# VH-VL binders against b1a7s3r263to410: the designs that were tried, part 11

Target 1, 148 residues: b1a7s3r263to410
Amino acid sequence: VTIVYDTMHYSTQKMAHEIAEGIMAEGYDVEMFFLHEDERSEIVKSILDSKAIAIGAPTINDEPYPSIGDLMYYLKGLRFERTGIKRKAVTFGSMGGKGGTPASLGKDLGEYGFDVVDTCEVYYVPDEEENKACFKLGQKLVEEAKKI
Key: E = the ipSAE of ESMFold2; O = the ipSAE of OpenDDE; V2 = 0.75 times the mean of E and O plus 0.25 times the DockQ between their complexes.

## First folded at step 1 (VH-VL)

Design po4 (framework fv_ponezumab; at its last look DockQ between E and O 0.33; V2 from the best seeds 0.00; counts 0 for: pae E 9.4 > 2)
Fold by ESMFold2, look of step 2:
Structure po4 (fold): chain C 148 residues (1-148), chain A 120 residues (1-120), chain B 112 residues (1-112)
Amino acid sequence: as target 1 above (148 residues)
Amino acid sequence: QVQLVQSGAEVKKPGASVKVSCKASGYTFTSYYIHWVRQAPGQGLEWMGRINPSGGSTKYAPRLQDRVTMTRDTSTSTVYMELSSLRSEDTAVYYCARGYYHSGEYFDYWGQGTTVTVSS
Amino acid sequence: DVVMTQSPLSLPVTLGQPASISCKSSQSLVYSDGNTYLNWFQQRPGQSPRRLIYKVSNRDSGVPDRFSGSGSGTDFTLKISRVEAEDVGVYYCMQGTHWPYTFGQGTRLEIK
C-alpha cells in the first residue's frame, strides 16, 4: 500500500502514520512518500504497482491541496478508469477552517478510476478517537484491497 | 525504543569501496528517511545524503554524488551506504540518522557510528 | 552551499554560569512553508551527536529546560542558563532548509 501526503502541518503527518500502523497491523508493507522530498515519477510507479493508496493533504488558506495538485493532474492524465484494475483509495487531511480536502480529493480520485472506500478529516490535531479512526481506516483499506 | 545499529569498523586501501549498514528497529521503518553524516577526525559533521526506505529514492550531497550509493532492504529494515574510490580524506566516522517528520528537518536518532580508515 | 558560521569555536565556562553560542547562516533559513529548519546538536566526548533543539526553539524530548534556542532568518543562538558538568562537548548548528544540508564548524564547550 502506497501513502502519499503533502503537509505543512504535523497533524496530517500524524494521520498518515496512524493509517500506516493500521496497514502494518494487517501484515502488509507500506511505501510512504513525502511530496516535498520525493520525485513524482517514483510516487506514480509505486501507485501503479499497488492495489491500494492513501492520499492526504491539509486545507490551507481555504484551498484544499495547492501543493498536491501536480500529482493529481498527472494521475488524471493516466486515466486509471481505462485499466482493468479498480484500485482502492482513501483520503485524509486536517483542517483549520471549513475543511473538505479529503472529500475533494476523494471525488477527484473517483473520477480518475479509483474506488474511494472512505475518508478521514480532523480539526487541527487528531484526538485519541480520531487516531483510532485513522488506524482503523488503514485496516479497512487493506480489507477492501484484498477483494480485488 | 528506536534504535539504529551500524556495522563494525573498516580499514580500507585507497581506491577500494566500503559498504556500511544501518539496521533500524523500534519504529515503522518505511515512515522515516535515513540520512548519512560523516565526521573526519577532529573535524565537524558533513551531510552525505539520504534515502527514503519507501521506494528507495535518494538524494546525495553534490560533492559526493558520483561516489556514494544508498540502498535499503525493507525485509531486514536495513539501509546501506557505499562509498567508492576511497581516498585518505574519506577517513571518518560515518553515522546514520533518522529524519523525524520530514527529510532534512530533523535527525532525532543516530546510529553509534562506523569508523572507516583509509590507509596505504 | 549555505555556510553556517558558529562563534565562539572554543567556550570555556565556569560550572553554574550561563553559556551562549552564536550561529549565522549565509542565507535565510526560512523555508517556503514558513518554517525555519535550524537545529542544534550536542556531541559528548566519544558519543554520537544528539538533537537538542529543532526548528530554532523547540526542545527535543528529554532535553533540560536550561537549554534554549532563539533567532530568526540568518542569526541564531543556543543558550545554557546554568552549565553542568554533563554539558561538556561540541555543539553544532545545522540547517535543513537548503540543499545540501550543512553544519556549523562546532563549538567546544569545556569546564574551566
Scores: ipSAE 0.007, ipTM 0.614, lowest interface PAE 9.4, mean pLDDT 81
Fold by OpenDDE, look of step 2:
Structure po4 (fold): chain C 148 residues (1-148), chain A 120 residues (1-120), chain B 112 residues (1-112)
Amino acid sequence: as target 1 above (148 residues)
Amino acid sequence: QVQLVQSGAEVKKPGASVKVSCKASGYTFTSYYIHWVRQAPGQGLEWMGRINPSGGSTKYAPRLQDRVTMTRDTSTSTVYMELSSLRSEDTAVYYCARGYYHSGEYFDYWGQGTTVTVSS
Amino acid sequence: DVVMTQSPLSLPVTLGQPASISCKSSQSLVYSDGNTYLNWFQQRPGQSPRRLIYKVSNRDSGVPDRFSGSGSGTDFTLKISRVEAEDVGVYYCMQGTHWPYTFGQGTRLEIK
């Protein structure tokens, strides 16, 4: 499973961590990438080798965090619908206002050939319940991936 | 507490390879990147590359890409940096450092350094 | 590669006096996320580098408040309000915005 995220105030990062924990709790390996540090080609390689992905970014100015744009554009061009498998996906992100990034990312991933199984969005810093929800999101992703 | 403990000093001949280790402790190993930085005697700092312990992906400095290999062992929380085709110019103190990660900490902890001497 | 240029390279300072180090980048260090990944490191004689400042102006824990970082875009400054004997060493700026990451030449701070 590949997790890719960016973060503004580390809330989305916390979410990514909880998702990872959920996935690992199910006995699956996770490759986690931070957009600021990792090359897009490496991220894409990991995604290609994965049956499931989690992509997260915060919302800023009522739009997805800018850094996620180039990755999404990259994924769009790869035409994952032609790979022969429909990868499972979840999206997540934090917001300080209107939000909408997870839904936006999910829509795009769906168009790119992914099966978006769920999304998670939190307001500012995730609380304990929201962290648990993220953990469960990871578990759900694995359960769905097992169907492939 | 966070610690990065590196392997001991190395003396190598030109053309040989050296492999330096960096053992991490005091934090979740796979949650932080490890960077390598070297410093020639009396010179400044040079970034060599980084490895993501989660998955093992690497990014190398272009100048060293053909000679440097970074690996990790998650079972021992250890990162390795191997430099091949050693030259006298590779004589330096090599540092590992905790890189960007998931807490917003970047290059916040450093190893004690490993002296590598390349001489004929 | 992004070139980081520090000035001065040698900085003799009288104890108790302020010090200032400039760091200029060959291109903007503002990342697409809006952050500026400029760090300052201190390296005392015989020791490993120690991060003092991250993202331009944030002090690491344990770093005295007499150290401060400022700047934007391509121009950055590290200031020491009152230099102490323990401040002797080499100071480096580093950019973490563009691959490959690059350091300044270093500024050697000495006591007069």
Scores: ipSAE 0.062, ipTM 0.719, lowest interface PAE 3.2, mean pLDDT 92
Fold by ESMFold2-Fast, scan of step 1:
Structure po4 (fold): chain C 148 residues (1-148), chain A 120 residues (1-120), chain B 112 residues (1-112)
Amino acid sequence: as target 1 above (148 residues)
Amino acid sequence: QVQLVQSGAEVKKPGASVKVSCKASGYTFTSYYIHWVRQAPGQGLEWMGRINPSGGSTKYAPRLQDRVTMTRDTSTSTVYMELSSLRSEDTAVYYCARGYYHSGEYFDYWGQGTTVTVSS
Amino acid sequence: DVVMTQSPLSLPVTLGQPASISCKSSQSLVYSDGNTYLNWFQQRPGQSPRRLIYKVSNRDSGVPDRFSGSGSGTDFTLKISRVEAEDVGVYYCMQGTHWPYTFGQGTRLEIK
């Protein structure tokens, strides 16, 4: 399973980490990438080799991070809807205002040929219940991926 | 419990290369960066670089860029740091440390250190 | 490279008294994301460093509340409200905002 995220504050990174722990609890391997620092080619390669992905970004000025837009553009071009594998996906992120980035990313991934299982968004910093929800999101993602 | 266990002490001649290992356990290996930091005898800490075990992407300190290489083996949860063209000033204790790149939670767990001595 | 300057370099303290260490950076440590990536580490004799503080003022898990970090921009402080015998060691500030990461030269805390 491939997790890719970008973040302004610690919050989206905390969510990514909880999701990864949920995935590992189910016995699956995780590859995690921070979009601001990791190479796009490595991220894309990981996604192509994965049955499930989790994409995370915060909402800044009511818009997603530019790096996420760049990644999504490349995922669109890969035409996953024409492959033999319908990969599972979840989206996640934190917000300080109205939010909406995880839902928007999920809609786009669905159009790009992914089976979007769920989305998760938290206000500023996730509390204990929201951390638990992220852990369960990871478990749900791999539960669905086992069916591929 | 999170642990980072490093390989044993090395003694090298000038011009040689050294490869130090750092074996991780107690957490998801591919979810954290591993950084390398060295400390010359009686001196402070110097950051050398980091690797993301997931894709293997690396970033090195500019002063060490042409001599340092970091790699990983996900099957053994081990990171390697190789330093070539050794000089006497490379004599130091070399540490691996776990961290997140951008969150400011750098170096939350450290290996025990590996002493590398370069002598003629 | 960003230069991190600590003062004092040697800090003798009486048990139970407060201690304060200054760290100044040659450039602002505010990252493009609005966070300030300044960390404090403690190294006891013969041991690996351990992190005390991350992002200026956040204590790591297990670090006593007598340790506190503060500051902004280029000027930062680590304070120990009541020094204990176990606090003997060298303290380092570190910046993670600019590549390459850099450390201060260290402050040796010793008991009088």
Scores: ipSAE 0.085, ipTM 0.702, lowest interface PAE 5.7, mean pLDDT 82
ESMFold2 (binder alone), look of step 2: mean pLDDT 92; pTM 0.926

Design po5 (framework fv_ponezumab)
Fold by ESMFold2-Fast, scan of step 1:
Structure po5 (fold): chain C 148 residues (1-148), chain A 121 residues (1-121), chain B 112 residues (1-112)
Amino acid sequence: as target 1 above (148 residues)
Amino acid sequence: QVQLVQSGAEVKKPGASVKVSCKASGYTFTSYYIHWVRQAPGQGLEWMGRINPSGGSTKYAPRLQDRVTMTRDTSTSTVYMELSSLRSEDTAVYYCARDKYYGSWSYFDYWGQGTTVTVSS
Amino acid sequence: DVVMTQSPLSLPVTLGQPASISCKSSQSLVYSDGNTYLNWFQQRPGQSPRRLIYKVSNRDSGVPDRFSGSGSGTDFTLKISRVEAEDVGVYYCMQGTHWPYTFGQGTRLEIK
């Protein structure tokens, strides 16, 4: 499983970490990529080799974080619908005002050939209950990927 | 069982380069950052930089950025730290350490045994 | 860079007595998420550092209850309620809130 994210106040990173713990609790491998630091070609290679992905970004100025937009544009060009596998996906993110980034990313991934199984959005910093929801999101992603 | 095992001691002349390895086992190699920290004789700890094994991205301490290079080999779960243009002041024990929180947090929960590098004329 | 200052640098203690080490940072270590990334490490002679405390006050697995961490903002303390012979070594505080990561200069705990 591949997790790709970017973060503003690292609340989205905290969500990514909890999702990864949920995936690993089910006995599966996780590759984690931070968009500010990691090369796009390595991220894409990881996604192509995975049955499941999680993509996360915060909402700023009523728009997705710019680095995620760049990744999504690149993914659109790869024609995932032609790979023979409909990969499972979840999207996640934090917001400080008007949200919607996880839902928007999920819609786009669906159009790019992914089977989006769920989304998760948190106001500012996730509390203990929301951390548990992120953990369960990871478990759900793995459970759905087993059906491939 | 999480373990970080480093390569053996090195003795180098000023101006040479040294490459130290850190082999990880007992966890998912690409899910955790690896940091390098050094300690000169009788001195404290100095952070040198870190690498993200999944994407290969690096971040180096400003004082060392022109001389240090970190790389990884995912097939062997090994991280390398190369320091060039060695000076006597680079004599130190070099440690690798794992960071659980994916680069933005500072966890340092497991450390290698250390590699002694001696630089002398 | 964030400067971490420890005091005392040398701490002779009688067995069974308490010990306390101070760590001060040049700027706040509170991150925007409300967490404070201040860790404490122990280094016994000839050994690698071992993490004792993470995020100010959380004790690592296997670390005895006699070790405790406290503090907030820029002022932190590591306490040992009853010093034992195995506690000899150098103790370092470390901040992970600001890049580059920085360590205090270390406090040597000795049995007198």
Scores: ipSAE 0.006, ipTM 0.589, lowest interface PAE 8.9, mean pLDDT 80

Design po6 (framework fv_ponezumab)
Fold by ESMFold2-Fast, scan of step 1:
Structure po6 (fold): chain C 148 residues (1-148), chain A 122 residues (1-122), chain B 112 residues (1-112)
Amino acid sequence: as target 1 above (148 residues)
Amino acid sequence: QVQLVQSGAEVKKPGASVKVSCKASGYTFTSYYIHWVRQAPGQGLEWMGRINPSGGSTKYAPRLQDRVTMTRDTSTSTVYMELSSLRSEDTAVYYCARESYYDHSGYRFDYWGQGTTVTVSS
Amino acid sequence: DVVMTQSPLSLPVTLGQPASISCKSSQSLVYSDGNTYLNWFQQRPGQSPRRLIYKVSNRDSGVPDRFSGSGSGTDFTLKISRVEAEDVGVYYCMQGTHWPYTFGQGTRLEIK
């Protein structure tokens, strides 16, 4: 399972961590990438080798974080709809205002050939219940990926 | 079946505090937020705040933030709403209501308590 | 805060006739997940509010099909196709998209 995220206030990173814990609790390996540090080629290679992905980004100024936009444009070009595997996906993120990033990302991933299982957004910093929901999101992603 | 049962009516003097309880049953207490909404006689509904029973985190309406406190007891599946420095305009029926997490379910305010009448008079 | 404005505030209707209530928000109610968290509640005299509609147009369990919700963005409508005596009460729209959650001022439905 591959998790890719970007974050400004650590909220999306906290969500990514909880999703990873949920995946690992089911006995599966997870590769996690932070867009500001990791190379795009490594991220793409991980996605190609994975049956499931989770993509996360905060919403700033009512728009998706720019680095995620660049990744999504690149993923569109890879034409995953032409592969033998229909990968499962979830999207997640934090917001401080209008929001909308996880839903927009999920829509785009669906168009790029992914089977989007669920999306999740939290207001600013996730509380304990929101952290639990992220943990369950990771478990759900793995359970859906087993159907492939 | 889901039920939210609130404590009985209260009569308080101006300047006192009141603590209203809401006991949940029929579902996993820590999986749903609990909100408090009040209604003054002949007036509309006013949102006061909410609590996450799992971690105890709260968010309050700005106009009430300095006077309202919400807490929970997970061992009894009960949420409390305490309002301090009571004034006559705090006379209202106070309701608790259940809300789901951000999970696309759309179950915002799906179950309500029966209401607790709080009267502030000298 | 998001301001919810209902009209009319007083709605006298004849039994069996349709009724319509408008609700307008000062800001879009579309949430990040693509859903619009606009709810409609009914409060009969002396009772707790009861949810009728959630996410704009979905009827809650046990709510008669004569109740319907519609709208998008900032403009929403609750319709009762044929008013019955038990429909007397106050109707509230409520947004759950933005903090703090806010209600409309209410519409009083009366039979005449």
Scores: ipSAE 0.000, ipTM 0.468, lowest interface PAE 16.0, mean pLDDT 79

Design po7 (framework fv_ponezumab)
Fold by ESMFold2-Fast, scan of step 1:
Structure po7 (fold): chain C 148 residues (1-148), chain A 123 residues (1-123), chain B 112 residues (1-112)
Amino acid sequence: as target 1 above (148 residues)
Amino acid sequence: QVQLVQSGAEVKKPGASVKVSCKASGYTFTSYYIHWVRQAPGQGLEWMGRINPSGGSTKYAPRLQDRVTMTRDTSTSTVYMELSSLRSEDTAVYYCARGHLYYGSGEYYMDVWGQGTTVTVSS
Amino acid sequence: DVVMTQSPLSLPVTLGQPASISCKSSQSLVYSDGNTYLNWFQQRPGQSPRRLIYKVSNRDSGVPDRFSGSGSGTDFTLKISRVEAEDVGVYYCMQGTHWPYTFGQGTRLEIK
């Protein structure tokens, strides 16, 4: 399972790690990529080798974080709908006002050939209930991917 | 009491391989990258690569990519760095250092280092 | 690769006097997130490197106030306001903005 995220105020990083813990609790390995440090070619290779992905970004000016937009444009070009495998996906993110990034990313991933099973959005810093929801999101992603 | 404890000194012959370990304690092992940095006698620091202990993903310096391999064991919170086809110029002190992931990337960027492992390649 | 150039490479100083080390990068260290990932490390003889400064100007816990970092873009400085005997060692700047990460050559600080 591949997790890709970017963040400005730590919240999306916390969500990414909770999702990873949920995945690992089910006995699966996680490849996690932070767009600030990791190269797109490595991220794409990981996604191609995975049955499931999680993509996260905060909302800026009611739009997705710019680095995630760049990744999404690249994923569109890969035409995953032609691979014969319907990969599972979840999207997640944090916001400090009007949100919508996880839903927007989910819609785009669906159009790119992924089966988007859920999305999760959090105001500012996730509380304990929201951390548990992220953990469960990781478990749900793996459970759905097993059906492929 | 965040610590990185490395394995002991090694003496190897040219052409051999060496595997150095770095055991982490006092923090959540899967929340930080582990970087490897080496220093030849009397020389500066050279970044070799890093591993993400969570998924095991690695990124190596291009100059070392064909000779270096990094792995981890989450049950023992230990990272390994293996360097093959050793040459005399690989004689150095090898350090592990933790990176960043969980909160702010800059604040935890190589903030904790192991004590170093001396590797001597001689014939 | 981003080349990090330090000057001077050898820095003899008198106890109690200020010291200054320059670090220049071959390209901007400002990342797309607006942060500048420039660090300074100190290595005392026989010891592991110790981080003094992260993100240009932030001091690590336990680092004395006499150490300060400044700069922007491609030009950075580490200053020691009053050098003490324990400051002897080699100082390295390091960039984490561009992969692969790179260090400067090092500046050896010695007491005259």
Scores: ipSAE 0.006, ipTM 0.532, lowest interface PAE 11.1, mean pLDDT 80

Design po8 (framework fv_ponezumab; at its last look DockQ between E and O 0.12; V2 from the best seeds 0.00; counts 0 for: pae E 12.3 > 2, placed apart)
Fold by OpenDDE, look of step 2:
Structure po8 (fold): chain C 148 residues (1-148), chain A 117 residues (1-117), chain B 112 residues (1-112)
Amino acid sequence: as target 1 above (148 residues)
Amino acid sequence: QVQLVQSGAEVKKPGASVKVSCKASGYTFTSYYIHWVRQAPGQGLEWMGRINPSGGSTKYAPRLQDRVTMTRDTSTSTVYMELSSLRSEDTAVYYCARDWKGYFDYWGQGTTVTVSS
Amino acid sequence: DVVMTQSPLSLPVTLGQPASISCKSSQSLVYSDGNTYLNWFQQRPGQSPRRLIYKVSNRDSGVPDRFSGSGSGTDFTLKISRVEAEDVGVYYCMQGTHWPYTFGQGTRLEIK
């Protein structure tokens, strides 16, 4: 499973970590990528080799964090919908206001040929319950991935 | 500044296990792979495997697949390499190294592991 | 596994003279991203390896410009324009393109 995220104030990062823990608890391997530090080619390679993905980014100015844009554009160009393999996906993100990034990303991924199974969004820093929800999101992703 | 600090020297008997630690600092721990490389006395370098601290995924050298286990503790920014069923041939200096797809830009100081009866 | 073959294995050099080390891979080291992940490491006596060159020809920070890397595909070369006393040690090429990563045998550079 590949997790890709960006973060502004580490909230989305925390979410990513919890999702990862959920995935690992189910016995699956996780590769996590931080968009600010990691190369797109490696991210894409990991996604291509994965049955499931988790994509996360915060909301800024009522839009997905700009850095996620180039990745989404990359994924769009890869035409996953033509591969015959429908990968599972979840989206996640933090917000400080209106939010909407997880839903937006999910919509795009759906158009790119992914099966978006769920989303998670938190306000500012995730609390204990929200962390648990992220953990469960990871588990759910694995459960769905096992069907492939 | 980036630093990788490894645990101290180990002396083990054949058949035992050894666990070497590598504590990382000075950078985002989860953003870079950590590799392990060993060097037997007077010999060259041998790649053992790598771990992704973000999620804990590993890739091992085929020769060591059944005996090596790499783990990480994100709370302490530490990577561990455990080698079981030790043999005399496992006597070596073990290095951890930071990498992102072939960069290996920072190395630990090395940990000497001696396997002797 | 990709076999990395260095030559020579022993390299005695007179101070101030140039040195050259060859590294050949058993298959192309060009990765799908277009990069060639061939690195050169220096290991001085009693020290940890130190990266000199990454991706064939890029010098690491602090590496003197007398060191240079070149090559493509399966053939690579590390050159030292003028050897200094501090250059004594073992030099390794390493490929990071294919799993498992593999090193050359090492080339021991000594002063005549």
Scores: ipSAE 0.005, ipTM 0.581, lowest interface PAE 10.4, mean pLDDT 92
Fold by ESMFold2-Fast, scan of step 1:
Structure po8 (fold): chain C 148 residues (1-148), chain A 117 residues (1-117), chain B 112 residues (1-112)
Amino acid sequence: as target 1 above (148 residues)
Amino acid sequence: QVQLVQSGAEVKKPGASVKVSCKASGYTFTSYYIHWVRQAPGQGLEWMGRINPSGGSTKYAPRLQDRVTMTRDTSTSTVYMELSSLRSEDTAVYYCARDWKGYFDYWGQGTTVTVSS
Amino acid sequence: DVVMTQSPLSLPVTLGQPASISCKSSQSLVYSDGNTYLNWFQQRPGQSPRRLIYKVSNRDSGVPDRFSGSGSGTDFTLKISRVEAEDVGVYYCMQGTHWPYTFGQGTRLEIK
């Protein structure tokens, strides 16, 4: 399972780690990428080798974070709809204002050939219950991926 | 509890190589980057590079790029830093550190490497 | 490479008094994602460094309220509102915005 995220605060990073713990609790390996430091080619390679992905980003200026937008342009070009499998996906993120990034990313991933099973958004920093929701999101992602 | 445990002190001759290990525990090893930072006696901190334990991708400080290699073993949750062609100027304490919420939230105890003729 | 300049380099302080350390970067530390990757570390004698502050002003878990970070662009400050005996050590600023990552020279805080 591949998790890719970027963050304005550390809240999206906290969500990514909780999702990873949920995936690991089900006995699966996680490959995690932080867009500030990781190379796009390594991220894309990981996604191509995965049956499930989680993409996270905060909302800035009522738009998805620029680094995530760049990745999404690349993913659109890969034509995943032509593969023999429909990869599972979840999207997540934090918001400081209007929000909507996880839902927007989910819509786009669906059009790019992914089966988006859920999305999650929190206001700024996730509380204890929201951390538990992220953990369960990871479990749900791999449960759905087993159906492939 | 998050813990990074490094290998013991090394004494090397000029021209030799040294390989320092950093064993992680208490968290999901593949979810966090590991950086290496060194400190010469009485001097400040110098960033050497980092590894993503998940895919194994690395980034090195340009000055060390020809001599440093970072690797990991996911089965033992261990990161390695190998420095070749050692010079007396490489005498330092070498630290591994985990990347969280920016950089370097947990550090290993340090490994002293002494290069002497 | 981005040069990080700290002042003062030596900081003798009386117990209970405030202390302030300046950090200046040769280039803006605002990354393309809008974040400023400026961090502060403390190294007590004989110990590994410990992160106090990340991304300019965020205090790490377990770090006392008396430590605070501020600044923007190229000018940053670490403040200790009331110095305690345990604060003796060397303080470093560090930037993670530009490759390679660089540290300031360090400020040694000593109790008078």
Scores: ipSAE 0.006, ipTM 0.555, lowest interface PAE 11.6, mean pLDDT 80
Fold by ESMFold2, look of step 2:
Structure po8 (fold): chain C 148 residues (1-148), chain A 117 residues (1-117), chain B 112 residues (1-112)
Amino acid sequence: as target 1 above (148 residues)
Amino acid sequence: QVQLVQSGAEVKKPGASVKVSCKASGYTFTSYYIHWVRQAPGQGLEWMGRINPSGGSTKYAPRLQDRVTMTRDTSTSTVYMELSSLRSEDTAVYYCARDWKGYFDYWGQGTTVTVSS
Amino acid sequence: DVVMTQSPLSLPVTLGQPASISCKSSQSLVYSDGNTYLNWFQQRPGQSPRRLIYKVSNRDSGVPDRFSGSGSGTDFTLKISRVEAEDVGVYYCMQGTHWPYTFGQGTRLEIK
């Protein structure tokens, strides 16, 4: 399973950790990428090798926000629907005012050929219950990926 | 508590290789990049490269990319930096540092590598 | 590579007086996400570097409030409002916006 997130936002990083723990609790390995520091080609290679992905970005991202947008544009061009595999996906993020980034990313991934099974969005910093929800999201992602 | 503990000092001959270890503890190893930075005697800091411990992807400073290799072992939470074809100018203190939010928040104690004839 | 130029390189300061260190970059350090990845580190004699300031002006949790950072774009400043004996060491700016990451040459702060 491949997790891609923007670690420049502390709340998103905390959510990514909990999702990863949920995946690992099911006995699967996780490959995690921080979008600012990793090469796009390595991220895409990992996604192509995976049956499941998690993509996260905060709702309170600066304008412009080309880092996550650039990845999404690249994924659009790869035409995942042509691979014959319906890869599973989840999206996640934090908000400090206007929410909706996880839903927007999920819509885009669905159009790119992924089966988006769930989302997780928190207000500011995840509390204990929100951490548990992210953990369960990781477990759900693995459960769905086993169906492929 | 976050700790980065590096291997001990090394003395090498020109043309040899050195492999320095950096063992992480007190945090989730695979969630943070580890960078390597070196400091020649009396000189400033030089960034050498970094590794993503999740999956092992690397990015190296262009002037070192032909001689440096970074690897990791997730079972021991350890990152390795190997520098080959050593020269006298590679004599330096080598540091590992944890990347958090685009800055180096925790540093190892440093490993002195001396290259002498 | 982005060149980071510090001035002065040597800074003798009377105890209790202010100190100011300049750092200039050869390119803008504003990243596409709007953040400016300019950091300041302190290296005391015989020790590893430690972080003082991240993203221009944010003090690390254990850093005294006499340290402050400012600037934008290509021009940045680290200030110490009242220098104390424990502040002796070399101060480095670093940019994390462009690959490869680069450091300034260092500013040696000494009590005179």
Scores: ipSAE 0.007, ipTM 0.546, lowest interface PAE 12.3, mean pLDDT 81
ESMFold2 (binder alone), look of step 2: mean pLDDT 91; pTM 0.911

